VHH binders against Cell division control protein 45 homolog. Designs and how they scored, part 1

Every score and structure here is a prediction.

Target 1, 359 residues: Cell division control protein 45 homolog, of Saccharolobus solfataricus (q980j6)
Amino acid sequence: MVKRNSKEIVMEVFLGEPNNQEIREVVRNVYSKDNLCLSAYYSIEPILFSFIISKNTKNSFTLSFIPEECETQIRLDANGKWIIDNKKKYFLGQNSFCSYLPITAEDVLPIVSCIITSTILDRRSLSEWELETIREMEKFDMTIEKNLKIPAYKTLPAFLSLMFSLDPYIPGISGNRENAISLIREVNASEISKLEDLNESQLNTLLFRIISTIVKENPKFTRDDIITDRFFYLDYDILELAFSLIYSFDTIGSNEILQFVLSSSYAEALISRFRQTLSKGFSINSIENKQSYYIVETSNLTSPLLAQIILLQLQKIRRDKMIVIRDNDRLFTSRFFIPSVKKEGLIKIDDRVKNLIGI
Unless a header shows other numbers, all headers, positions and changes below count from the first letter of the chain; Kabat numbers aren't used for antibody chains.
F, E and O are the ipSAE of ESMFold2-Fast, ESMFold2 and OpenDDE, as the mean of both directions, binder to target and target to binder. V2 is 0.75 times the mean of E and O plus 0.25 times the DockQ between their complexes.
[cut] stands for letters that were removed.
The coordinates of atoms that the task and the answers printed are left out; those that the model quotes come from them. Centres of patches stay.

## First folded at step 4 (VHH)

Design k12 (from k2 with A33Y Y99S; framework vhh_8emy_2)
Fold by ESMFold2-Fast, scan of step 4:
Structure k12 (fold): chain B 359 residues (1-359), chain A 124 residues (1-124)
Amino acid sequence: as target 1 above (359 residues)
Amino acid sequence: QVQLQESGGGLVQPGSSLRLSCAASGFTFSSYYMHWVRQAPGKGPEWVSSISGSGGSTNYATSVKGRFSISRDNPSKTLYLQMNSLRPEDSAVYYCARSTIEVGDKVTITFDYRGQGTQVTVSS
């Protein structure tokens, strides 16, 4: 949770709804520039948005993480998201920057991935504008259906979809192969059964068990949080792809995002890498609350950002401090939590880094 | 002035091999990540492979992994793609492209498909 002063709360009330058509026009103007300089905050969504725009740049594209260095700016504050262009400010609310990009056959996958990634990191549902934007993508091989919010249920055995679920995180089942298999057997399904192979009785029993497990740690969780709109581009599950992007961004860096934007087939490499990591099993073993950071012990899950996503669902932390992963005697984090450190991937917390970030 | 020129394509039978080349000029070749991207008729561009400036890091699309090998010769400013066990599905125009990303306060991205491409057709 972030503390806000009374002035910020009053300002939020007066900002109103985004003028979506005006913002779309502004983004089209930015998108068509031959020379573009963007100032953005360091996070996966502004980086995805910026890289998608960069594909249309013929001469030069600069993405700067120095505030106000560029005339065009992508900003986040306590009220929400802003685009600043030619000295005019445009308020987006919580809408993904990517929901305003021109929709082309070539960019559908990175655009929808950006929008879904935005909802995960913001801990929110799609807005009406975002859902309408995604519906426009149906002409370009996008499929929308209502189903369980678990990854890759069309292509993986159901136990793997359960095991690989990070949001929703299913305590005792996510990251635990044996328990995920046991749950599938409890509903009288075989180990190799996909979600589509379950009859209505099996599906209802499974759904009840999942919800019952989650509500113990998160009492606000409801049926509407697990039965959601699901998005597929060709054979890609956008939820799985979004987590794959978060994982590679956090553990490797922005080059992985650039490669994905340059070619949608790189999604296969991202998904394969993420599945290899998750297939080893994973767990969160302990949490220590320090003054300036949380120390989290994990098995196999070496992403500070994914650890934060899980722990916020378990209500074990607030979104107020950086996440530090302890791996044996080593402490490390990622640039997402210490953006002033100009190094990507996993960053070892040594005396230099401690001095730089003031801990 | 950035120039990228692809060569080495042709008509081959399934199971054959081809080596594509991309001659680069107008920039410091060794400072840039280089990529191979292909585009089949009626389809969008598909990323195939990438290589770091030093050649120390390579990546491949799953569809070509184990069959294709990317390499570079920085002194001659040439990028290569060795394609083995070619399949009809590999038929496309192949383009080389450059990208750069710097870790720091600024990221400068230059993305450029300035070559004319080289046609690869795999059929019997």
Scores: ipSAE 0.033, ipTM 0.416, lowest interface PAE 5.6, mean pLDDT 86

Design k13 (from k2 with A33W Y99S; framework vhh_8emy_2)
Fold by ESMFold2-Fast, scan of step 4:
Structure k13 (fold): chain B 359 residues (1-359), chain A 124 residues (1-124)
Amino acid sequence: as target 1 above (359 residues)
Amino acid sequence: QVQLQESGGGLVQPGSSLRLSCAASGFTFSSYWMHWVRQAPGKGPEWVSSISGSGGSTNYATSVKGRFSISRDNPSKTLYLQMNSLRPEDSAVYYCARSTIEVGDKVTITFDYRGQGTQVTVSS
C-alpha cells in the first residue's frame, strides 16, 4: 500500500549568483563544437539561442525537444535557467541564454532580440549582466537610450506607437486607433507628430495619462516601468522586433525564427506582418476561467501567447493554465502551451487534441 | 547524391575582383538556403554570406559587406559570390554549403555537404 500523505520537508537551497564569466566560457565551447546535439525545452528563447549556435556549428547540429536526449542541455526549472554540458550544471538565474553568446556583428540583431524577448516572456527587467552585454554591442551599430517603452517611436507617429503597445498594455488605447489619436490631440499635438516632436509639457501630460490609465488595472505600475532603456539596431526597434518574433513563433512556428537568424533582413518581413495585424485594431473581449485553461475571446489578435502577455498585465489571469483563443466558432492554442503536440503554429482544439492533452 | 563543386578562385592583386561559382546537384536547389564559408590557413571557418532559396533574402559578414555580393541561378543550380575590392585578409579557401531543416521532436540543421573548396589568394 502506497501512502501519499506525508509531511513535506522544506529545504532551502542557496544557488548563489551566476558565475557569468564561467558560463560565457561554457557557451563559447558549445558554440565552437563541430558536431552539436542540444536538448532544450520548447520556447522561443531556447530556439533562438540554438539557431544562433547552429550557424557556427561546422558539421552537424541537432536541437532536440526530447528531455535529456543530448549531452548538452538547456533547462528551465522553478529556480531559473541552467546549462548542462559534460555532466556539469551551470546556473544562469533569470539571465537570457543568449547573453552568454559571442558577440559578432552578424549576430548582434538575433542576440539582442533574444535577450529582450527573454525579459518579456519572464516578465522581468534586464539584469546588470544582460545590460552590460548589450552595451558591448554598441560597437556594432547598437544604440541605447532612455525613453518611453512604446514600440517604434522613432519611425511611427506617436499615436501608432500607443496603439501598437502590448507591454505595457494601455487599456482603451492599445489596439484602438481612435482613442490613441484622441490622446495625442488631448496633449495638443498633431496626429502625425512623432514622440520626438512633443515638448516637455506635452510629454509629461502624455506620460501622466498613460500611467493613470494603466494603474487602474495594475496598481504596482510606476514611472520606472515605462521610462526604460530602449534598444535600436540601425532602424530596428528591438522591442517591436521581439513582439514580432513572439507573434510569428506563436502563430506560424519555429521556422520563422530560423529565417530571422539566417537573414537579418527577415526582420522587415516579421515587423511588417505584425504591423499589418495590429493596424486592424485589436481587443480582448472576454475571459472565461475554466479548470485547466482560460478561454479568451479576441478581435484580430489571434495569438495565445500575446493574449497571455496582455492579460497578465491586466491582473485577469495567472501563469497557471494554458490560453485558448476563441475566434468566432473556433477554439485554438499554440505549441507553446501544449509542447507535447508536435505541430507548430495555431492548433485547433478538437476532441482529439483534448484527449491528447488530458482536458 | 548531393554534390557541391566550387570554382573561380585564383591568385589576384589587392583591389581586384573575382567571381566564385558553386555547382549543385542531387537535390532541389531552389528549396534550400545556400552559404559561402571561408577558411584561412591556421584559422577557423568564417561565415561569409547566405542566400534564401528564392534569392529574396541575403546576409553578409560585416568584413565583406559592401564588397561581396551573393546570388543564385536556380534553373542552372548555381550559387555565386562576386568579390570586389579584394584585400590580403580575404585570402582563404572558399566553400559553399547547403543547410536543411526538419521540424518535429527534433530540429536538425546540417551543412549536409561542403564542396572541395576553391583557393583565393590576394597578394601583390
Scores: ipSAE 0.119, ipTM 0.539, lowest interface PAE 4.0, mean pLDDT 86

Design k15 (from k2 with N59Y; framework vhh_8emy_2)
Fold by ESMFold2-Fast, scan of step 4:
Structure k15 (fold): chain B 359 residues (1-359), chain A 124 residues (1-124)
Amino acid sequence: as target 1 above (359 residues)
Amino acid sequence: QVQLQESGGGLVQPGSSLRLSCAASGFTFSSYAMHWVRQAPGKGPEWVSSISGSGGSTYYATSVKGRFSISRDNPSKTLYLQMNSLRPEDSAVYYCARYTIEVGDKVTITFDYRGQGTQVTVSS
């Protein structure tokens, strides 16, 4: 980083490209500490990163969400991500904190899940550094292939994969069982066929219909946004797992992330829970733009964070206000949007919560 | 409420082998990494070995690497330490341990002894 003084009252800084090798050494040092205090902002990625490190701490580990309480800090600002260690600041750009962790057989699944979750929440593609980091994981049962950015295309019936797609969100198809089945029938595929079972003609017709539907709400969407690098650990679709982690983090809390980090087999419980929720169907029915928040009326999708991810794709909101879900007559948000409230999972908006957040 | 019960120690000659066992109860065993720690008379605790919840990853102190092997049987909720080529310097009380996790405004993970230990004595 270059620092200049352009005015007597301000200093401009040039943030260069991340020095990935230096950052990896810093993280390796932090990872190997016998006693570790980390302070971080409240979000799934810093929590995943912190919990992965905690398994290698020999004596004591503390994660605090209070700024500057610890010598090692994980920070986010308008420019991107930072690690602060022993008062020295390391700029990561948008790279996932987890892309700098030592790659071990035990931690492959939580590390790759963290990296993919980071890209979903940041609304970005993998960096070259992150992709190279994931390629190192191929020695530990990771598989990388170019395929559809549609969840569980190897394991679920195609209509369920389409119905369960949140990014890309497919207007009229995502959350809608009948329309997803109709689309599969339109391409002359069986309802029990998986997406990977489709022939080239069926796949091309399907992709044309999906892209045409998405482009009506998002004109920048292209074929290259739906055909992408896909990652599997054993039989787990990391994209599906990442959304499952976001869902449980948002609706239940950080303890779900801790259980996953301590035991990778917990991934099955996370995925099963998410699939059960999505299989009921879901919809976004209305959006109200208030001064300091959005009210989103939903059916069966009670995750404010997942609603934000969908609505950003529909270009109906900006990433500037908290999301409040209206489900029936109740209003809910989550700690992700109001991190000063020390309750995890779904937080009902009552008079106490309104007072705490100043609305 | 975490209960860990170590067994398998004893008096052996240098070069001998012993297998230590730790019976666990009061928690979901397969969800936690498990550890062996030893303490010799007049010395502080020394970490010996760790194993992941699935058993897929194992770690060893430099002093025991190549001689000791950690394993677990999740169905029986038992942790093992196979000790080969024992040396007098390996003489210690061996403890089975789990990280203690406290969750609140902060998440605190502390390494702690949960069992009473099993004595290993290596002498001529």
Scores: ipSAE 0.095, ipTM 0.508, lowest interface PAE 4.9, mean pLDDT 86

Design k8 (from k2 with Y99W F111Y; framework vhh_8emy_2)
Fold by ESMFold2-Fast, scan of step 4:
Structure k8 (fold): chain B 359 residues (1-359), chain A 124 residues (1-124)
Amino acid sequence: as target 1 above (359 residues)
Amino acid sequence: QVQLQESGGGLVQPGSSLRLSCAASGFTFSSYAMHWVRQAPGKGPEWVSSISGSGGSTNYATSVKGRFSISRDNPSKTLYLQMNSLRPEDSAVYYCARWTIEVGDKVTITYDYRGQGTQVTVSS
C-alpha cells in the first residue's frame, strides 16, 4: 500500500503523462553512443539501467554519482523519474528507466528484473506501459500468468514460498518454517505439496488465511494485492530474482549487479545465495525510533533495505529515516541509505561514520 | 591463478583472414564478459570487440564492424576473434581482457588480466 503525496498528484496533472515513444527514442540514442557518461542517483534501478547500456558502448563508459557531472543524466525527485539528454528533460512519471531499453534476447532477464525491482522499491504496481513492454518479451522465453504473489511457487514446496515471502510480508509466516508448514497442513496439504498440487478449495482457504493475517497489520490489503501478474524467464521467478538482486546489492554491492547483467546464468548464483539466507529463518525482533534513524534488530536477515521493505508493510516505520541493523552488538547500514559514503555492502557504523553522517 | 593466453597472430597480406584465440583459466569464464583490445606502435589501447558471458550479445568498434566476428566456447574456456578483409591499419598487438569495476563517486570499468598479446602485422 502506497499513499501518494499531494505534491506528486499535483505535478502529474501539470507534467502530463509520459510520452513513451519519445522517451524510447531518447533511450535508444543513449544506448547507441560509443562514449557514454551517465550521471545517476545511487540505487539498484539506475545501476541496472546503466550497466545494461554499458554492454553497447564501444570505447568508454562512466557512471557517475556526482550530480550533473555528465551531459546525460537520470534523476529522481519528489515528482518521479527524469532523463536529461542534451539539455532536454523527459519526464517518465513512475515508469522504470529499463522499460524504455531495446528488448533483445540477451537482455530480457536483466530488463524485466529491473522493471520488477523498480515496482518493489517504489511500492507500486506495473504501469500499462511497463506491462506492454514485458508482454513484448514473451517471444524470448518469458511466461506471464496470474497467480499468488509468493516466490518460486512453480519450483518450491508451497510452505517455502510462504516462508520466503517478503512482499507481501505475512506476519508470523514469513521467515518462520514451523508456522509456514502449519498453515499448509491446516489446508490439508503436505510439506512436499507445491502450489499447483492444491485444489480450488485448498487454494481458497489458503488465500483467505493469508489475507486475514496481513489485514491485521495492513487493513487496506486486498485480494488484488496478492493475486497478480507473475513473470517467469525459463524457470526463474522474476519476483524472487528481484529480491535476490536487492539482497546482493545491499549486502555485497554493484559488482553483483554487473555480473548479472553480463551473464544471465549469474541469476542462479544470486537466487541460491538468497535462498540459503532465507532457509535459516528470519525475524524482526525490535524497532527503536531515533531522531535521525531507525534501529532494527533482526535474526538472520542483515539487509537494511529488505528490513525497510518489510517494516513499511507492517506500518511500523515511515520512509523518512535511514535503517540501521543491530547484529551482535554491531550497527550496520548500507550505501543505499548513506550514498555519500564510498563503500558498498554492509557499512559498519563506527565513530568516523557517525561523524560523517551527523549522528 | 588467473591467466589469459592469446595466440593466432602473424604476418599477412591486405585482404587476408586470421583467427585469434584466447585460452582462459583461473576464473569462472562464463560469468565474465570478454573483450579484444589492440595496441599499435606509438598509440594507446583501442577497444575492438566485446562478448557477453553467455555469448548472446556482441559489440564491435566502427572500424572493424562487418569484418570481424567475436565468439566464445564456454566449455573449453576459449575466446575467439575471426578477422576478415584485414587492412594495414589493423596491424597491432591484440590482447584479450575481462572487466573489473571500481566503485566510488564513479563506476570505472577497467581491463583485468590482459595476457601477453599476439602480434598481427598486415603488410604487402
Scores: ipSAE 0.021, ipTM 0.439, lowest interface PAE 6.2, mean pLDDT 86

Design x1 (from f1 with Y110T D111Y; framework vhh_6fv0_2)
Fold by ESMFold2-Fast, scan of step 4:
Structure x1 (fold): chain B 359 residues (1-359), chain A 123 residues (1-123)
Amino acid sequence: as target 1 above (359 residues)
Amino acid sequence: QVQLQESGGGLVQPGGSLRLSCAASGFTFSSYAMYWVRQAPEKGLEWVSTISGSGGSTYYKDSVKGRFTVSRDNAKNTLYLQMNSLKPEDAAQYYCATYTIEVGDKVTITYYRGQGTQVTVSS
């Protein structure tokens, strides 16, 4: 489990603990509206939350990224997450907006995906409220177990699971097929073995090697950061699915999230696309720290948001500037970093965009 | 104006089959994914199946996989749902649906649904 910093704890004490039952009632009222206008910030979690609610809307649904345009608002500030409805403000702390949605058989997969995506983007562990919410989903084919925070440990060959690991990012192993295979051979495991097939000795040797590698860049990383609560819906690894959603949202846009919310089996397409992209290998080759942005030179990693997730773990950047990917002589980012641009997917940084963002 | 008209519902015994049709007009049919959704009494709308605009990709709710087949005829502007091995749990009003998404400073989702066709599964 990743621990919160002391400043966040002090802020929570100052603002008070979330009244989770009151917030759930507010969300239930929003969920049942026939006409819905939501003002939100541009990110995967607000969009997932909004799209899940939109299925219940009988008339047109509007999600606005213009602050304060709608009476119902979902906000993020330095203190955490807020719902505003009828001018009353409800503080959620760090809890996912989706943890307050009604749990139905149809919405289990998008709700849990939203909650886990929230923890990745917030760089935090699940709250007790979030974990209790996910436990309610066990009656709808959800499985919870304590295991490795490594994607697809039940379904993929172990070297692919290691190669595809973005959080935790394993320096030299993540994105590198040859080194991932070499590590599996070092623990005397077959290349076709899944991580769950490893015996205790093999697993302990592997974990030691992984933790030792990560600690060089992140000295506070511990065994508790890699052995966590893991969630599966049927055969879907929710951690893998969350990264698949992040990837498609960042590189393609909101329509991928809507398809997933409307068709839970679209998860297969999202995961397949993500695996195809990662199977090519990837690397972060250089980082330049500019006044208002970071330039990240990458190979086969086109998502600025995924690059940020990796670089935060390597302690090479802060969440203080936009991420720009360099493709030879071209620079691009995504709407996540420049939400005022009316185009989703990858956004080329041309003279117009430079003027818009002041670079 | 988008118009969607479902047909083919009826009463069938468990294990029986029905073929639903949806006649579409008022939009470029081949450019839009189409959906089958259903609603049983006192329940919310439940997604059943999706087919891409070209017909090249299909997706199904897990409980209907292997039993239901979605297809489309873009020349006739018609969507189909072949339902085999029907169960009592499949009894619902079935709607064909489509949506448009416009993304800018706002995300506007416009849902279009037909009037529906009733499927009753009774022994």
Scores: ipSAE 0.292, ipTM 0.620, lowest interface PAE 2.9, mean pLDDT 87

Design x10 (from f1 with S52Y S57E; framework vhh_6fv0_2)
Fold by ESMFold2-Fast, scan of step 4:
Structure x10 (fold): chain B 359 residues (1-359), chain A 123 residues (1-123)
Amino acid sequence: as target 1 above (359 residues)
Amino acid sequence: QVQLQESGGGLVQPGGSLRLSCAASGFTFSSYAMYWVRQAPEKGLEWVSTIYGSGGETYYKDSVKGRFTVSRDNAKNTLYLQMNSLKPEDAAQYYCATYTIEVGDKVTIYDYRGQGTQVTVSS
């Protein structure tokens, strides 16, 4: 984000709450255009939003990453998100662009995945508007319940849900199979037990152990950060799916997002790939703070964006520089951090790339 | 010019087998992931399987795992889907596809699907 003086930020906040019904109507009009040129910034949420709209465009669709090339624009600034259409600006606050899309049976899974992905990348909770939007999806096989913010607790043994948790990142437990199993044994549960198999005493002990562990690195973490609304579409955990989308977007590219938008069952491929990677175990081994980037040495986690998500929770970095992963003698980043390079997936930092980005 | 041509569909009894083929031309086949997708009457397009360019990475829809096998012959520019233990719910028009995008300053989306091959599962 571009820094602004505090007076501008206060003034923009003073503009008030988003007029959500007006924005929904604007998005509906954009969605129904036969010819659409849309300018967006390079990130997973704008790309998801754009691809969902592209399925409905009859004659021509162009998504441009050149600012202001198109008559319709989606933008991010220091205060939040904007839609610009016919030179009129609509402020969305932090609300996901996808929370304003028409809700159809076909698009429920891409839309809710976009909303949850947006909250992860923005490091925020759902807004009231976003939650109401997701509640409308209950007529299309969405289920909402209160439970622990750990992935896939209905389908995986509890130790795997703990091991696979990236937000919240549980120091010593996330990415560590041995310690995750040990924690389950400490609460007198079986290694194969799912979260639902634990009694009240076991659940309370587990919960307090998790919170106690996280609070040591993140003192602001509270019970309300781990006990949250959880969303399921059929058997898909939307939190797990959102991280699967982030992983594939970061390491492979936007074509994975397109496959998912075109066919919701592609979620199975995304989740399977992500679980395969996490099952190897993972860790962050070292961090070097350089002038224009962070060098992060990891085991098995080669996603710069996921490494950033973990390190922000550990309070080891700020969201101010690109993340570079060191794998042996090779340095890699992704287009998310260097959008001008125009190559997707993992980008090896060679002399050509160093010259292009000025390092 | 991307062209995809499916074949091998037909009528089969429940529990039977079919092998679908897709002949590809107009692009560097080995460099692209290929997809099998299907559309049953009154249903939307469903993803069935993915095979990456090398052939080493494959993914399947949960309901077809263990019954369907995707493979490719890059020397022949041909994609295959071996379907065993067919169920009535597998009846659909089957398409091979290579969805791709060009990403730079602009995004161009290409939806390349052939005409499809019909699979009917009934007695």
Scores: ipSAE 0.136, ipTM 0.590, lowest interface PAE 3.7, mean pLDDT 88

Design x12 (from f1 with V107I; framework vhh_6fv0_2)
Fold by ESMFold2-Fast, scan of step 4:
Order: structure tokens, then sequence, then C-alpha cells
Structure x12 (fold): chain B 359 residues (1-359), chain A 123 residues (1-123)
């Protein structure tokens, strides 16, 4: 007879659904502290969350990446996200830490950007709690609609929205101006046409071509992966802004995130920088699978983290090794992949760095 | 080296007006949000106003909304605070401020402030 493991049953019950109201109260208490020491893992979401709180901290604020240095901790493990405060542990599931912050007119853009960035980096969809949280932001100039998951389709010509799409990555179209224009012409639309200018027949043909192209590299991709809830704050596409934040965080560092948190209009600078990079075109030219890292040759897209996001969609890598970009004879990564290296932006992999990270 | 120098403070009667200035140097001024903060004798350091690097977005403490206006001249590296309808509760040392970070095992936020300019509101 097989014995049922009662400890496993108890563990399953313990790691049940997050008590979102309890977590919200814990985050409100953390948010209101005059002196805050916060231990976190190195990633854009903990940094965004911490910077939003730091604006409300009067006397002292410390964000530490040393494990367990502070009494208040935000952690990630194989099961999901945790907040530890006053020696109590609160399980968030996959919910963004930012979904529990007080929603104010000043912080709505940083909070929603954090939530959407979290879904991109976690490779997941919004939870019901996160969607309800974003709906509360409609009183602060947030707009929610169902449409195609391609960036800035309200303001850009449709071919640029296709060209600039990193998730979903559209093989042969993303990063390729000529092929993006050709696809728009195939549906009998003009180079200056926006998505809203396309009739139902043109939209259905475009949607079919996009899905059929993606499915060749990712057979699990469906219509529901491209027709999604889309979020706008004033004229900002939150999906485009989230990728702009990932790009600047990865290639420049945390100061870009601080400037954005302190002034929401900095979003314009972040988006402009990202669009200028994407407008040059981009491609992934080769990939080498080494024991401790992947070497990726790219054109114009010198972001290890964005390269990872693309390659996961192409099913060319797993999330198991650091990403290294090759530029001629030089190898670069970013602190996201080697958080023990205390330098942000693009990090050249020389003999010193190899010794430091044990390669 | 970031340097901030405030001016324009003084003694004013209740209901009066003052215009504060802050001359900035040592950094790319237009790339940074700027802040006005004040230290009142009976209270700790209080945030008063924020202006984005471009000047396109401004934020104010509730008690000063409609009375204070923050602005900047990026060509002159100068920040301003126009204070109208001044109240005795507005009396404080006023500082302009900006924030940068250093990132290592910890993130340290550097609060750069000038020496301040004193605002006194009395008859």
Amino acid sequence: as target 1 above (359 residues)
Amino acid sequence: QVQLQESGGGLVQPGGSLRLSCAASGFTFSSYAMYWVRQAPEKGLEWVSTISGSGGSTYYKDSVKGRFTVSRDNAKNTLYLQMNSLKPEDAAQYYCATYTIEVGDKITIYDYRGQGTQVTVSS
C-alpha cells in the first residue's frame, strides 16, 4: 500500500492563493516607515518597487542586495515571490510586488510599468489581482482595451509597430524595416497606415500572417497570446514603456529607473532612446551554447536581457545560463546575469571578470 | 561635482510674494528632476515641489497648491520657485535638491542640496 504524504498535502495548502488584502496592509506599513532597510535580489522589479517606496521614506532608506542584511526582505524562489517583514513571511505567488503599493496620481505610471515589466521578465500573463489593481488606475488617466500586442499602434505607422515588436518576436519581421513594410503592403495597406486605419479583412489577414510566422518557431503560440489587454497612460503605451525600461536598465543601469520614478515624464526620454535603437533595425545572427553561458551575435541590439527574451520565444535557449553578446572580438554581458559584479551597464568579459564569476 | 546655490529668500508679510532661484552646476541639469524642500523650525524636512527634467511635469505639496509655482530654465541651469500668498507656516529654510545613486552591494541615493535660503513670514 502506498502511503499518502501528509506533509506534501499540508505544504500544498500552505502555498495556496495569496492573501492579497493582508499583503497590501504589510506593504502599506513598509511604505509608511520613516527608516527603511530593504533586502532584495538584483532585478528591475525589486529596484522599481524599492524606489517608489523610497520617495515616501523621510529619514533613511537603504536597498541592499546582500541576502538577509535587512529585517524587511523581498525574495524570489522556485515557488514565487515573498515579502518578509517583522519575521513573518508573506507569499505573493507570481504577483508583482508593485501590485500591492498605494495607488496615487503621482505613482500610477511607475506602478503599472513595474507590473507589466514583471510579467515580461517572469514570462507570464497578468494575474486576476494585478488586472483588478490596474483597473483601479482608470481614475488616474489609465485606459484599458483589447487589441494586438504590438508596441505603440495608436501613434506609430503599423509597420513600425511590427518592426519594434520584441514580445511577441515576429521572425523575419521584428527588426526588419523592409519586411515589415512588405507585410503591410501584402494586406493592401499603405506605409503610413496605422493599425486603426486597417479594415476587418486587412486586420484578419495581418493577424493570420503574424500568428503563422510565430508558430513556426513557437508551436504553442495562440491567438490569445497576441490579442490581449493593452494599457495606456495618457499617450504612453505601457508595453513599449516596459521594454524601454528593461533596455535602459540593462544597458545603462538603475539611475535610469530612479529618474523615471522621481519624474514620470522621463518616460519620454526612455521611449525615445529605445525607438532610436530599434529604428536602426536589429537581428540575432548566431548563437553558441557553451557550458556556463550562451554567446549571441546581434546587430544593433546590444542588450543581453532583451536578447534572452527574444531567444526564449525562438526556443533556442533555456533560462539556465547567462547571455553574452559578442561584438567583434569582445564579449559583453550585464549585471542582471552577473549580479556579483558591482558595475552596471554593459560589462566587458575580460580575465578579471571571468575569475570573479568563476568561468 | 554637483553644486546647488539658492537665493531670493527674505522677510515678507503674510499674503506677500517671493521668488526663489537655484543655480546648478557640475551635472547635465536638463537630465535631472529638481526638487524644492524646506526645513521649518517646528518640523522636519518637508518636500514642497518637484519639476521634471524637461519642465513638462510639476508636483506640489497639498498645502502650497495654487500658491507656489515651480519652473526651470535649462539654458541657464536655473530652478525657480514663485511663492504667492505666503503664510506664517511657510517660514523655513528652503533648499533645492537633486538625487543620484551609487550602485554596489547596496543602492545609495545621494541627496544633493545647497546651503539654502531663509524665508521669514511675519508682520
Scores: ipSAE 0.405, ipTM 0.722, lowest interface PAE 1.7, mean pLDDT 88

Design x14 (from f1 with I101F I109L; framework vhh_6fv0_2)
Fold by ESMFold2-Fast, scan of step 4:
Structure x14 (fold): chain B 359 residues (1-359), chain A 123 residues (1-123)
Amino acid sequence: as target 1 above (359 residues)
Amino acid sequence: QVQLQESGGGLVQPGGSLRLSCAASGFTFSSYAMYWVRQAPEKGLEWVSTISGSGGSTYYKDSVKGRFTVSRDNAKNTLYLQMNSLKPEDAAQYYCATYTFEVGDKVTLYDYRGQGTQVTVSS
């Protein structure tokens, strides 16, 4: 007997919709292996997915960035995401690999963080499947509400949530303490007011000011891009945690992701480190478009990947070249942009690195 | 090369205390985070606590927070778990663990654990 019926089988001429139940079964089988070799591309989502699985691998776990080295593979192409297992290929569309993992109390925080991180890096909204998957997590201290897509609005004064917003990046406000405070005062709220302390009129004024500011750089931005489903695990804002993971992955390396997967309370250290960096203020001061890379001058934010996330929103770059940060005449990138250089964290561009990457 | 040896387990009454030790050798102890994990009969491995290489950061499973304290002595290559207010649900085989993590073309994760030390909580 077949486990799925013809209605659930994708029978389309082009790449069809994902058979989510079949993919979940494949991931469950991979998750339960005693020995696992997994080939993946170098990025935070595949690494998060792989490390979550590694906790249930009994004897040995190997994550390989060499294409096709392992029998089980996770891939990204122009069409979307794929899992390959036992020579069979499963198309996920844009769904996060992590949305197919078994949901346990121990893994809720890393799984939901992986899914939200996936949406940030893909520049997309949650799919119906991903949202349904997160709703299953409500039995494990997850809460879902509709609110503004600004970080930590339940625990921080509203001006800090505005100042710390990277996606959406709010031109003139993100990274600028004085302008964030001025916007809160403009809506007749106090500096210490949280978002919940604002009345309907104040919230509506704030929302329109944010949208009008963003639309000047991105005309396609709408109300539906800022009023979104927001996710909290206990007091953790998953959006803030996802950016904290991106920041530490980019600037320190994949060991930070492993620490988080093995010990979910490490989220506190990740968030504290990220907040410390953002609280100094930050800006993107200039961009220079070279043949094979962008040179970005920044103040206080030395993360090539976060700079790319900001600049894509400002429509100043395309996702076509590596990002190089210039900081006090030093040039840095990260392994995300040059995965052939087998060094993690911020990579100083010296003559050796230039020769390796052909610039 | 990497060797871990746990000790200090035993029988204790509910509300009692035990101090577990883990002697480490074969690696630069102060450079690696250390973990306490446990396994109760017929259950999977459960993470209990983590301590950073320097000892400056500690993390705990919610159900043991406030009752357990992890510490380390890098000069003696020894990891400790002070367990207070023990509950029947804490009864398990306790393992100290570390991982080896090196990036390149591959990441290979080895869960290095000792033989464990048994903790029994009964009245």
Scores: ipSAE 0.242, ipTM 0.573, lowest interface PAE 3.1, mean pLDDT 87

